# Miniprotein binders against F-box protein At3g56470, part 3

Target 1, 367 residues: F-box protein At3g56470, of Arabidopsis thaliana (Mouse-ear cress) (q9lxz3)
Amino acid sequence: MVTRRRSKKKKKTKRKKQSSKEKEKYQTFINLPCDLLQLVISRLPLKDNIRASAVCKTWHEACVSLRVIHTSPWLIYFSKTDDSYELYDPSMQKNCNLHFPELSGFRVCYSKDGWLLMYNPNSYQLLFFNPFTRDCVPMPTLWMAYDQRMAFSCAPTSTSCLLFTVTSVTWNYITIKTYFANAKEWKTSVFKNRLQRNFNTFEQIVFSNGVFYCLTNTGCLALFDPSLNYWNVLPGRPPKRPGSNGCFMTEHQGEIFLIYMYRHMNPTVLKLDLTSFEWAERKTLGGLTIYASALSSESRAEQQKQSGIWNCLCLSVFHGFKRTCIYYKVDEESEVCFKWKKQNPYENIWIMPPLNLIDLPLFDHRI

## First folded at step 9 (miniprotein; from G20 with Y26W I46L D47E G48N K49G R50K)

Design G40
Fold by ESMFold2, look of step 11:
Structure G40 (fold): chain B 367 residues (1-367), chain A 97 residues (1-97)
Amino acid sequence: as target 1 above (367 residues)
Amino acid sequence: SKVKITIRVEVTGDPEELEEFWKKIWELVEELAEKLGVEVEIYVTLENGKLEIRVEVKAEGDPEKVRELAERIKELVEKIAKEMGLEVEIEVKVEEK
């Protein structure tokens, strides 16, 4: 927002003298030993961390380095009734509601690396959107079915960014479209259909170690290797069929995880064995925190328990009859709930904010 | 006695015509392979107005039927391309045991 102060006469100026006690207090605090300064900064909420980073260069460097440790994924929700979106940090219970009419009619296809892939089904426009920087990167148009998923490999600022979607599944073949940055058009690749006849949609797509893994609503896992232009259906099936309210898939450092739950039951976490392509249940996350959403998931590994949420599965789900976000500790089979707004929790998307929020236009509008 | 044959077809043209072409080839190759009891794998790419069809005839079948299928596929491709007024380039690679 722009605001103007109304002034009819020249502004009277007054110089306030700084008290000697205030000056001494300020000097003592700014000259703290490194370890003590780091401890103080580590306890600040994000807003105060940003304010503290403006004190001096030493504080700036300490505040920025500690933001990585204390920054958690946010939830984003696009309003169905107007041209606004909401960013929400559940760990700090802070929100920001923003208006961006240029995205009217767009829906989210995929989320990764702080970027959203957005699609307008009326104009067939496709673009990347960063909700924190408000940057948009247009892509070539493509017609997509309503339930069609599209994924990307990394941020569009990288020369390695690759878009992937399955556009057609017929009795005989599967059609895949890919787009590499700076290409003139979409590349089409067609392969024999090896999926079962009762299959109808791909439910989850993740990119890991140069390969797209694709899970169907019937539990078939397929992969696409763009470097080899290779597609195949893998042999493993989960112990239980996916397609419950909370089916999610994510990647962390080359490992593939599948999270599912039936209504009224605790979530089950599975890990893919990359040699046998079979799924094995995990009864521990081993210090990993997974933030699961329908279109993509985020993960964090933390070495120590600090003031934030750690070593748990963070879900935005219906639990019983309530809309809620739950933190589930797989090791202890225990649950901690916190409140969320009345929006449909399965339409919320976890997204990682950038390291330094105060240098972005988003925070200029907040202050 | 086992043989593997790879047939590569390259065509440049209008995207809509190229889509019609590869769909025709796909259906007819699958039909012919089924009739001869030989397993095939078909791969299609379309990029920047250039179509590539790759047909791999697997060595798990009767070697004589594999060679027969490969020759019939080449003839089929040439026939359909001529009917559609498309200029094709065909390369056949044979690997013997």
Scores: ipSAE 0.606, ipTM 0.879, lowest interface PAE 1.3, mean pLDDT 74
Fold by ESMFold2, look of step 9:
Structure G40 (fold): chain B 367 residues (1-367), chain A 97 residues (1-97)
Amino acid sequence: as target 1 above (367 residues)
Amino acid sequence: SKVKITIRVEVTGDPEELEEFWKKIWELVEELAEKLGVEVEIYVTLENGKLEIRVEVKAEGDPEKVRELAERIKELVEKIAKEMGLEVEIEVKVEEK
C-alpha cells in the first residue's frame, strides 16, 4: 500500500461568468479542489461513496482512492441447513443474506485475495469461488481428510496461483500435493519426516515471499519452497504459555504474525524473525489490523479510523443472537480475561470485498 | 575427505504403479542405509506420469561404505523395476571434497 501525491498544475483564476445560480451551483460542486473533495467524500459511508463515484471522473477517482483506505474485510457465515450465507461488514454494520446453490455440499478451506477455496467432501470436488462476482474456477479433484488444510498463494486469475496441501504424514515421510494453474494433474512431492512424532494437525498455513509456512499444533514451523521443491522443519518454537487452546497466523508485507489464544488470559502476539526463525513477542501491531478466523486470517495496514477498527485483533463473536466482532487493542495492555473456545472451521471466514460493490450482481443497484 | 553420491532414478508409467514403486524403494533404501551405518536422504516427485527418485548418500571418513551403498541401491532399483515390469533410467553423480 503506497499513497502517491498527484502532480496537478494550478489553474489560473478565471473571471466569474454571469451564469444562472443553479448552473453556478453545479459548476462549483463539480470543480471543488481535490483536497476539499477528498475531505467531503471521506465522511461518506461506503454505499454513498459508491453512488458519489458516478458523478464525474474527478469524483470517481477520489471515491475509489478513499475506498482502498476505508474498505475492511467481511465475515462470511455458512449455514449447513439451506445453503444460505451471511456476509457481514463490521465497519459499516451491514449484513447481506445470500444463497449460493452452486456451493451446495461444499465447505470452505481458505480465503485470500477476495477468493474462497471450497471443497466438497462427498465428491472430492475443489473450486475457487468469488462470492461477490459469483465467478467459479474448478480445480482437479483431490481426496482430503477432515482435518487436512489447503491453502493457495494468490487469486486463481493469476498464472502464478499455486494450491498447497500436506496429504500424508507417516513415520518415514511427508507427502505434499501442489497444483499450478493450467497443469494437467496434481504434483506429488515426498520428503523425509522431520516432525515431532506427537504432532496431530497443521493448525495454520500462510504464503509469504514465495514460501508456504505451516504451523503444527505442537508449535513446529515447517516451510515449503515450491520454486526449489524444498521442505524443511525449522528449529524454533514460539514461546507460549500453558493452556493455549487455539491460534491464528497471518502474513503482511513479508512479515509473519502468530497469535495464541487462551481461555482466561490475554492473547500472545508473536512476530517471526526471518533471519533466525525465532519468535519475538510484540507489544504493538504497529498499525496492523488482524481479522482472525480459524482457517485463514486477513491483515491490513490501516490508518486510524473513526470507527475504531484499526491496530487491533478483530474476532468474530455472537452477542445475544446478533453476530458482531470484538476488537482487542494490543497496545493498551489489558488484564481483561478472555473466554475463548476454538471455533468450528466451517462456521466463518474473513474475505476482502472488491472496491466497487455497487456494480456487483449480489446487490440491488436501484436503491 | 567427504564423498556425496547422488542417485537419480526416473520412471514413466501408471501413477498407481509408480506410487507402489517409490514406496518399495524408500523402505528398502532406508533399511540398507541403516545396516551400513550411512546417512541417506530420499526425495520423490511424481508429476504427469513421470516419477523421479533422488537419493543422496553422504559419509565422512568411510567413502568405501558410501560407494558400496550407492552400488547396492542401484542394484536394488534395477531388481524392483524388473519385477514390476518398469523401465528405469538411473544416473549416478559422485562429488568428492
Scores: ipSAE 0.627, ipTM 0.889, lowest interface PAE 1.3, mean pLDDT 76

## First folded at step 11 (miniprotein; from G40 with V9I Y43W)

Design G51
Fold by ESMFold2, look of step 11:
Structure G51 (fold): chain B 367 residues (1-367), chain A 97 residues (1-97)
Amino acid sequence: as target 1 above (367 residues)
Amino acid sequence: SKVKITIRIEVTGDPEELEEFWKKIWELVEELAEKLGVEVEIWVTLENGKLEIRVEVKAEGDPEKVRELAERIKELVEKIAKEMGLEVEIEVKVEEK
């Protein structure tokens, strides 16, 4: 409130009335009943939701919470033949084709927190890439075998970001390399090999509660705790054999899920019991929808059943000669195939867009 | 009547020399442990030109074998380090249960 002491009494009174009326209007919008505010916000397009979130703390909290609940992961597809990539939002059936020459020759290693870890197998260059902002964060070079997996713990903008890979497995030992933010070079740690004789490769890596969980192609689960520099093989094994048509592993709020895909059978969903380290089959996800690809997966709780993606597995799969996205409704044991298909020997990867996406110059959601 | 011996080996050098060194030590320790019939655990860490090898040796009801293995490991580690022109620091800790 501006009070003009220089103003005449009449002018000061008039401006106080205007300021008071503006303050009353502002307070009225701020203090809308919670249910009415939620109703108004839920009807807004994403762009208007973002604008509304700048009104006040109460509106900000409501707008962000509704965005998080309703924001879907996107698929990213890298063209094999040029320097382009496609971002696709299956929930709105919208795509965006982008050109980024700096990534020529790179492939994706892992996706988490809206970031991709990218690797060039010819130059051994490694970098983080955010496909929405185009931010890049270079990492020290490292040679990786073709079937070697690499993962990271969180966004590279965090001081806690840690990269992890298993560089070799011999009969006698396992070699692990890690890179912690601001380190000079990669750290090498070597442990006795405690995996079974039939170990071949690590198929999936997830980070949860400060540790990396590593699943082998035979269903054996290993744990690496970087804070203790500790590696061990966990006792539990999935009660069913690994799927012939791929597998996925994901983390949601400290819980770990494993999905086995079979050619002619429904997928099997397993949840890890963090107390016993035994796997238990799940016939429902509750309100959770899991978005999975071979390199990483995303998850979120669905609060509105009418969205059509409640209690679903949303899987990046290979179908015929094309990659696609398939939704599997767990409680109905039914599959719904998206018609979006691309030929790509590199996988389609699920990635979460930033909450402020509509203000970025790369995207226009007015279609 | 249980003895646990921890041997910590610290070496600085270039990465290729340090990699050759820890592989030699790993093979040596496992061969000796097998011959003496004792349980051994080995960890290796290489960071910023610093190599650390940790060896844990355990024997239930047979502490003489554990002490013998630890002494032989220390002697052979020093010999290999000298042959490679590396300066090594070795710390041995003995815990009786």
Scores: ipSAE 0.589, ipTM 0.880, lowest interface PAE 1.5, mean pLDDT 75
Fold by OpenDDE base, fold request of step 13:
Structure G51 (fold): chain B 367 residues (1-367), chain A 97 residues (1-97)
Amino acid sequence: as target 1 above (367 residues)
Amino acid sequence: SKVKITIRIEVTGDPEELEEFWKKIWELVEELAEKLGVEVEIWVTLENGKLEIRVEVKAEGDPEKVRELAERIKELVEKIAKEMGLEVEIEVKVEEK
């Protein structure tokens, strides 16, 4: 009997010495100059950032400040064979497999503010889905074509959340449907068709400063103002080089960016002038990182050059059996000829994780 | 003088009937505008069983052609609404510049 008590005391003393060395390591970090504290916290994954925020008030303030700066979008992969979803955190290079039986037969339509718009092509059901909380917000049914694009203005938790889609384009008119959160029905708005006579599909939709911007496959940019119930085609045409195989459009702080992808040349970056509605070519992303996917793209200002992740285009890539992303640096010195392969638009999408991600059910299974 | 006429049409009814109605009015207004050689702009809004159609007619030079088009649109809208059993309200605003 005496030998088992000595072994438990030695394990308790080793755990107390390990916890005291961890506390001493934390105490040595508490005394870091603000710049070094920011440097350390800037390198912490979100999980470790939230843990670090519990250390002291100074660490809490620095961790909260840097969380907003360091929240990378996550990539969701949609299975083609089962109701399985794979979440990829590029900051940790970690995957999480999830099952959402409630989304059986649904495809993704759009992503914004940590919410997905999901559509079932068999039932015509639409819903908002938060993959982090598993919250579902249903809406009235709507038939959608396979190539039809839909966007929304903000999270459905806001009363200002507005859905937008173009349901038809004829020779004479364009039909727009909009849905406000908690409305009974879709609003239909019909306008004279001012698009080019060729069959135009909308490839990209972004919402900025109360307005939906819609880019056609032919490079026509149109705007819809829901407050004025106004639709128009803008004069500007983005300079598109021959051999483009896709594009991504994103908004950042009221600025609109368009990236053309090519098979045999590097991506081109265009910025919209909101005064002239003309597109200017840009050699760099101005310090932005753009997380690009076919339905929606996320943008982030990287304050810290130290991550090496600035002026980057982040793209989903499947290499062998590993789902990952790649960072393509968009600068004048980029010698690397990036060959983008066009993917199925519904195969993956970027999503912003919530700031409180540790308190979510997704992480309870890892404790 | 540039004459601008705005016609506002309000209709209440079943959503399917309202969709058929605005499509007929759209086609009719475009055909009349083409025949008279005048520019028209049309907006349709359908929400909560209420249809609103707005027509703006712009002509350079002949204010009488614009007035004639507005009266013909009004008469034809009233006729189609009656044939479909729909209640219609029509407002016509004339602006001379």
Scores: ipSAE 0.675, ipTM 0.889, lowest interface PAE 0.4, mean pLDDT 82
Fold by OpenDDE base, fold request of step 13:
Structure G51 (fold): chain B 367 residues (1-367), chain A 97 residues (1-97)
Amino acid sequence: as target 1 above (367 residues)
Amino acid sequence: SKVKITIRIEVTGDPEELEEFWKKIWELVEELAEKLGVEVEIWVTLENGKLEIRVEVKAEGDPEKVRELAERIKELVEKIAKEMGLEVEIEVKVEEK
């Protein structure tokens, strides 16, 4: 009888000593100076940032504050044949397959703040969709042309969420439709057409500082201020070189960037001067990384040259069997000619992942 | 003297009828402006079954042509509204500079 009691005591003391040494190791990291903590957290992939946020209150606050700044956008691929979706995390270089039967017959229109705008061309249904939570926010129906672009201002969870589109352009007038979150119907605003006679389509839309900026395929930039119900065509014309096969427009902290893509030359970067409304060519992205897709593009301030992701244009690519992205460095010294092929605008889009990805049912812990 | 006339037209009704109405008024105002050789600016807002049409007429040199255009626009808007069975309110503001 005496020998069994001694064995149970030794196992309890070993478990207490392991738990105390693990607690002591965790306590040593909890006492990191705030600057060193921020430096460590800023280098963590999103998955590890979320894990680190569970360590203590100080780590939680630091992880949440830095997560928004350093979280890479994810790339969604839309199947052409079924209701299957592929998500790619460039930070982890991981793919996951998703199935959204609720989006059958829907096409992506825009992405912002972790939400997709989805459109069904057969039913004229529009909805916001969060691919991480599977939340749907419906809105009033709207007929859209195949080449029509639409944008929104922020997540539909905000009462300030505004949808914007140009529904028609005639010789004489332009028709704009806007929808505020929880409105009963679309607001229609009609203005005299000030676009050039060679207008074809709006290709890019961004929202910045309360204003929608709309770029035509001919390089005309227009703005719409929903607060003033004001629309105008800006004087500035972006310098477009011959052989451009696409463009991307994005916003970063009130600044507007336009990237022209070419088949046989490097991308050109333009920045809008908001005082003159003229476009200035930029040799670099000023430390930004731009995650570019045809409908919408995301931007990040990459503070860490150590990631190798600095002054980069991130683009969707398909390597025969694997969907991924590539980083093209926009540098003054780049002698390398980047060859870009135009993709179908509806095949992929960048999306911001939520801050709580670990709690999402999409990440089955089995992998 | 530069005369600026602002015409404000308010109409309530069915959204489809209101869309037909503002299109007719737009075409009419442009045709009249071209015929008189005056510049017009037109704004339309449609929200919650309420249509607002704003017409701004600017003339350099002939105040009478601007007044004539404003009265003709008013008469024709009232006529079209009546033909469509719509109630219309029309305000005309004249600013002389």
Scores: ipSAE 0.688, ipTM 0.894, lowest interface PAE 0.4, mean pLDDT 82
Fold by OpenDDE base, fold request of step 13:
Structure G51 (fold): chain B 367 residues (1-367), chain A 97 residues (1-97)
Amino acid sequence: as target 1 above (367 residues)
Amino acid sequence: SKVKITIRIEVTGDPEELEEFWKKIWELVEELAEKLGVEVEIWVTLENGKLEIRVEVKAEGDPEKVRELAERIKELVEKIAKEMGLEVEIEVKVEEK
């Protein structure tokens, strides 16, 4: 009888020592130096960041602080055949399929601050849509051409939300339409046409410091200040090399970047000088990552060279069976000729996910 | 002497009528400016059934041509507004430097 009691005591002491070592390992992770904690948290995808924020107060503060800086935009793909949407998180390399019957017949126009601008070309309906909450904010109808670009200033939840589009360009005049949040109707502003004779279309629109910047396919930059009701064509022309097949324009902290894509050469990066309105060529993105799509592009300041996502252009890529993105490093040493294929501008767009994605029905573990 | 004349035209009506109106005024102002050899800038704003047309006439040499253009624009705007059955308010500001 004595031998069975000694074996049970040795198993209980081994389980207590393993549980103590697991607790000591958990305590050693909780007591990471602030720099190492920030380094670990900065590499956590949003879902794991939110989970990590529940560990303790120090982790919560670090997770919340780093979410704003390190939250990657998501890529939405729009089906051509059905009302299905595919969300891709680059940070997790995960896809989520969504269905939005409420967007039947709609195409994307723009993305900013976690909201999509959607347009139905048959009904002329415009709406803001949040794909994470399914919130919809309607607005007055507007006829839009297929190549017409539209932008907005901020989330439609703000009373300062302003929509902007150029509706017509004639020989003599340009017609701009603007819509303020909760306005009854569109405001029309008409200005003398100062664009070059070979104007075809506005390809890129960004909002920065209260002003809409509009880039033509010919490389003419114009600005519209809605507060002053002022329109002007800027003097500067971006240096465009032969064989350009597209461009991306983005804003980051008041700075405007223009990336030209080419068929037979690497992308070129331009930065607007806001004092001269001239474009300066840049060899790098200055520590930015640009998440580029044809209608709108997102930017992030990368804090950590160690992610490998430093000075990168992030582009949507479809491998036939999987939708994903690629990171192209924009540096002086890039011997690799990046071959970019022009996509349909309405097939995909970058969108900012909300910080509280775990509370969203989309992440309910029942799917 | 640099003369700057600003003409402000306000019109109320239906959005379609207001669009026809400002187009007629735009063409008229451009034609008159060309005939007189003066530089003009035109701005149009349409919001809530209210049209505002602002015309700036600038001349470095002949202040009389600028005044002539402004008065002629005013007369023709009043005429077109009357023909279209629109109520029009016209303000003319002259700045001499």
Scores: ipSAE 0.682, ipTM 0.893, lowest interface PAE 0.4, mean pLDDT 82

Design G51
Fold by ESMFold2, fold request of step 13:
Structure G51 (fold): chain B 367 residues (1-367), chain A 97 residues (1-97)
Amino acid sequence: as target 1 above (367 residues)
Amino acid sequence: SKVKITIRIEVTGDPEELEEFWKKIWELVEELAEKLGVEVEIWVTLENGKLEIRVEVKAEGDPEKVRELAERIKELVEKIAKEMGLEVEIEVKVEEK
């Protein structure tokens, strides 16, 4: 009786001290100057950043701003034999193993805005999948050839989302299939083929400023404008790419970048001149980092130079059977030739994690 | 260009028949353009069982060749549509600019 009452008093005393200590902690953070607040928040893992953003409006704005600046794309690896998947966060150098039974039989086509476009080559099913929320958005079926590429313009939650692919290239014409959100079926559009006969596949597709840029296997660039239902081959010369064994293409703030990879020489970086549609060689990416994968790539501007992640190409690698990545600094003064091995295009892809305030299951397991 | 003629062909029907139809029209237009030595451009859209073919004929110097080609295309399109049991709507616009 008396002992139980003493125990209850000790528990209440501990709760009072803990509650007072937590209140004092929040009071201290709320009153910090903006510069000190940014420093403190920049040290937080993402889960703690989300929790801190609920403190007040000032903290919310600081936390969200830092998420955009410091959040890295993640590399997702697809298992060939089961429904297991590995997510790798290069900024924290941590991986997470997940199981997505909803993706059984699917392979990746494209990644943009935190969504994967997945294709089942046996059933011809298309599916948008968000690996962070596990949301699925099914799309109408479409048959696709083995090496056919498909891209989309933005997240499938947007009414502006448009899927795009080139289904056939004949001597006389090119056939394009598009699907616009809430449409009943795929739209077919056919245009005169103006490519030289030796161009027969498209290896890279990016969406920028309302249009799709399509790169052929020989470096020729074409454009599809869905608002005009317009297709044509752009007048620029294909870039020089002697002995290249792979390429990546991405968009950043309306600029188009193309990187050719080589087995035994350093990558070449090219920027599209949007006036002449010629490719200009770049010595550096400046403050930009390109997270490169075969089907689609991600780009991020200056992720704080103090982090050391700027002016580089981020590539997937295997290190001691662990899946990770490397950062290749893009400069002409490198003394060591970068040795890149071409990988299976369906093995991995970069994806941006969400920046929203939702408490995601993956982040509960990181603490 | 002195004369630009746009021919717009609209057909509703079964997707397989519409695909056969636009391929026939494409071949026909290309063959006629080569024989008459004029430049043509062709666009095809197929959406929800509705087919649209747009043919643009451009010529400098001899507008009679351009009008003759357009008339031949219209006549042959109607003939092909009749042979396939399809109802077509054809609109022709002539621009002299």
Scores: ipSAE 0.601, ipTM 0.876, lowest interface PAE 1.4, mean pLDDT 77
Fold by ESMFold2, fold request of step 13:
Structure G51 (fold): chain B 367 residues (1-367), chain A 97 residues (1-97)
Amino acid sequence: as target 1 above (367 residues)
Amino acid sequence: SKVKITIRIEVTGDPEELEEFWKKIWELVEELAEKLGVEVEIWVTLENGKLEIRVEVKAEGDPEKVRELAERIKELVEKIAKEMGLEVEIEVKVEEK
């Protein structure tokens, strides 16, 4: 990545000075009225938006404002054979390969607020990792079963960050472990088991409005409120059988969405009624785009975009050796059950990139 | 009349001893609830070497009989704690409706 609009004279061979006409044009561009600046910026691809945001304070504010509306989640693919990782931006259809030796031996648990929670099953180490800054925040060790899920409430840089997992489900009780940032050890909480079915495992955990929503493989939804230390199994069940090919769950502006995937049928999209705690099937996403991955998913209320990603379920697929996405529109005919197959849950996850990408080591911002 | 018993048990110790203790208390409370035909709710928290067990018991009957039940539970919990070499703090509250 190279900045072309501004250069400095340096002691290097073959260095050319910036022309006076380009300098005058650059100064004129900086002084544009805000509404004209927004018009120009709205036509830039993300890479050029990032470069433009480094020009001055006025451009920075305009570029960042437009980025929030247009930035989509990225998909991270985890290599099985080395420390390489592939980031995919579906809006630009671009891949970037990175190496994170910090993550050797780790698998992903959850993604939220631009952070990954990573777990090493051999050392029991937990680690927050930001792939955009490469910041690492180690957490106390905890043994977890292979299919045990763990989530967190917000970025680990916040003192309110809370880790949450269900460690066991017996006939009599359910054991939960939580960890607040800077605590000395894990907190254990045990509650009476109110699940009606045997062999329950938790497949999805979503944090929304201060509470964790936990979905079992049998379609039961439980709620944990950490501020009250309160656990309960909610009364509503999805009106459809649990997905034979897995499920996804996500939050958007306090609303909870569940998608059941089937081997022989199109997906079922459900929305939780937060008053009754009953599920209602949706025949449209209502402008919502869901970026689905097995451990955690991302959502955006996007307007129609040039990228074509709008009002759909965005699913990771393999086409040859190339990793890309397909899109399922609930309110249109689709063949998704022929094109998508359940993937290993640790192979990929969606993550939100930060608004200001120029200051990150991932992008070259020198000329 | 309906009576509600709230029993709060607090113990400090190492994590493995505290885990053994709350499991024994859980079994005790479930057994007593079954024998006495009462509904019980149990909550356990363990943090920083501090264990808290909260038991809520709902029973129909004479307030004096329910208070006697609460004292019996307290005595059995104290016995288990002593057998394990643990120091326990117990608070019992009886509410009549």
Scores: ipSAE 0.594, ipTM 0.872, lowest interface PAE 1.4, mean pLDDT 78

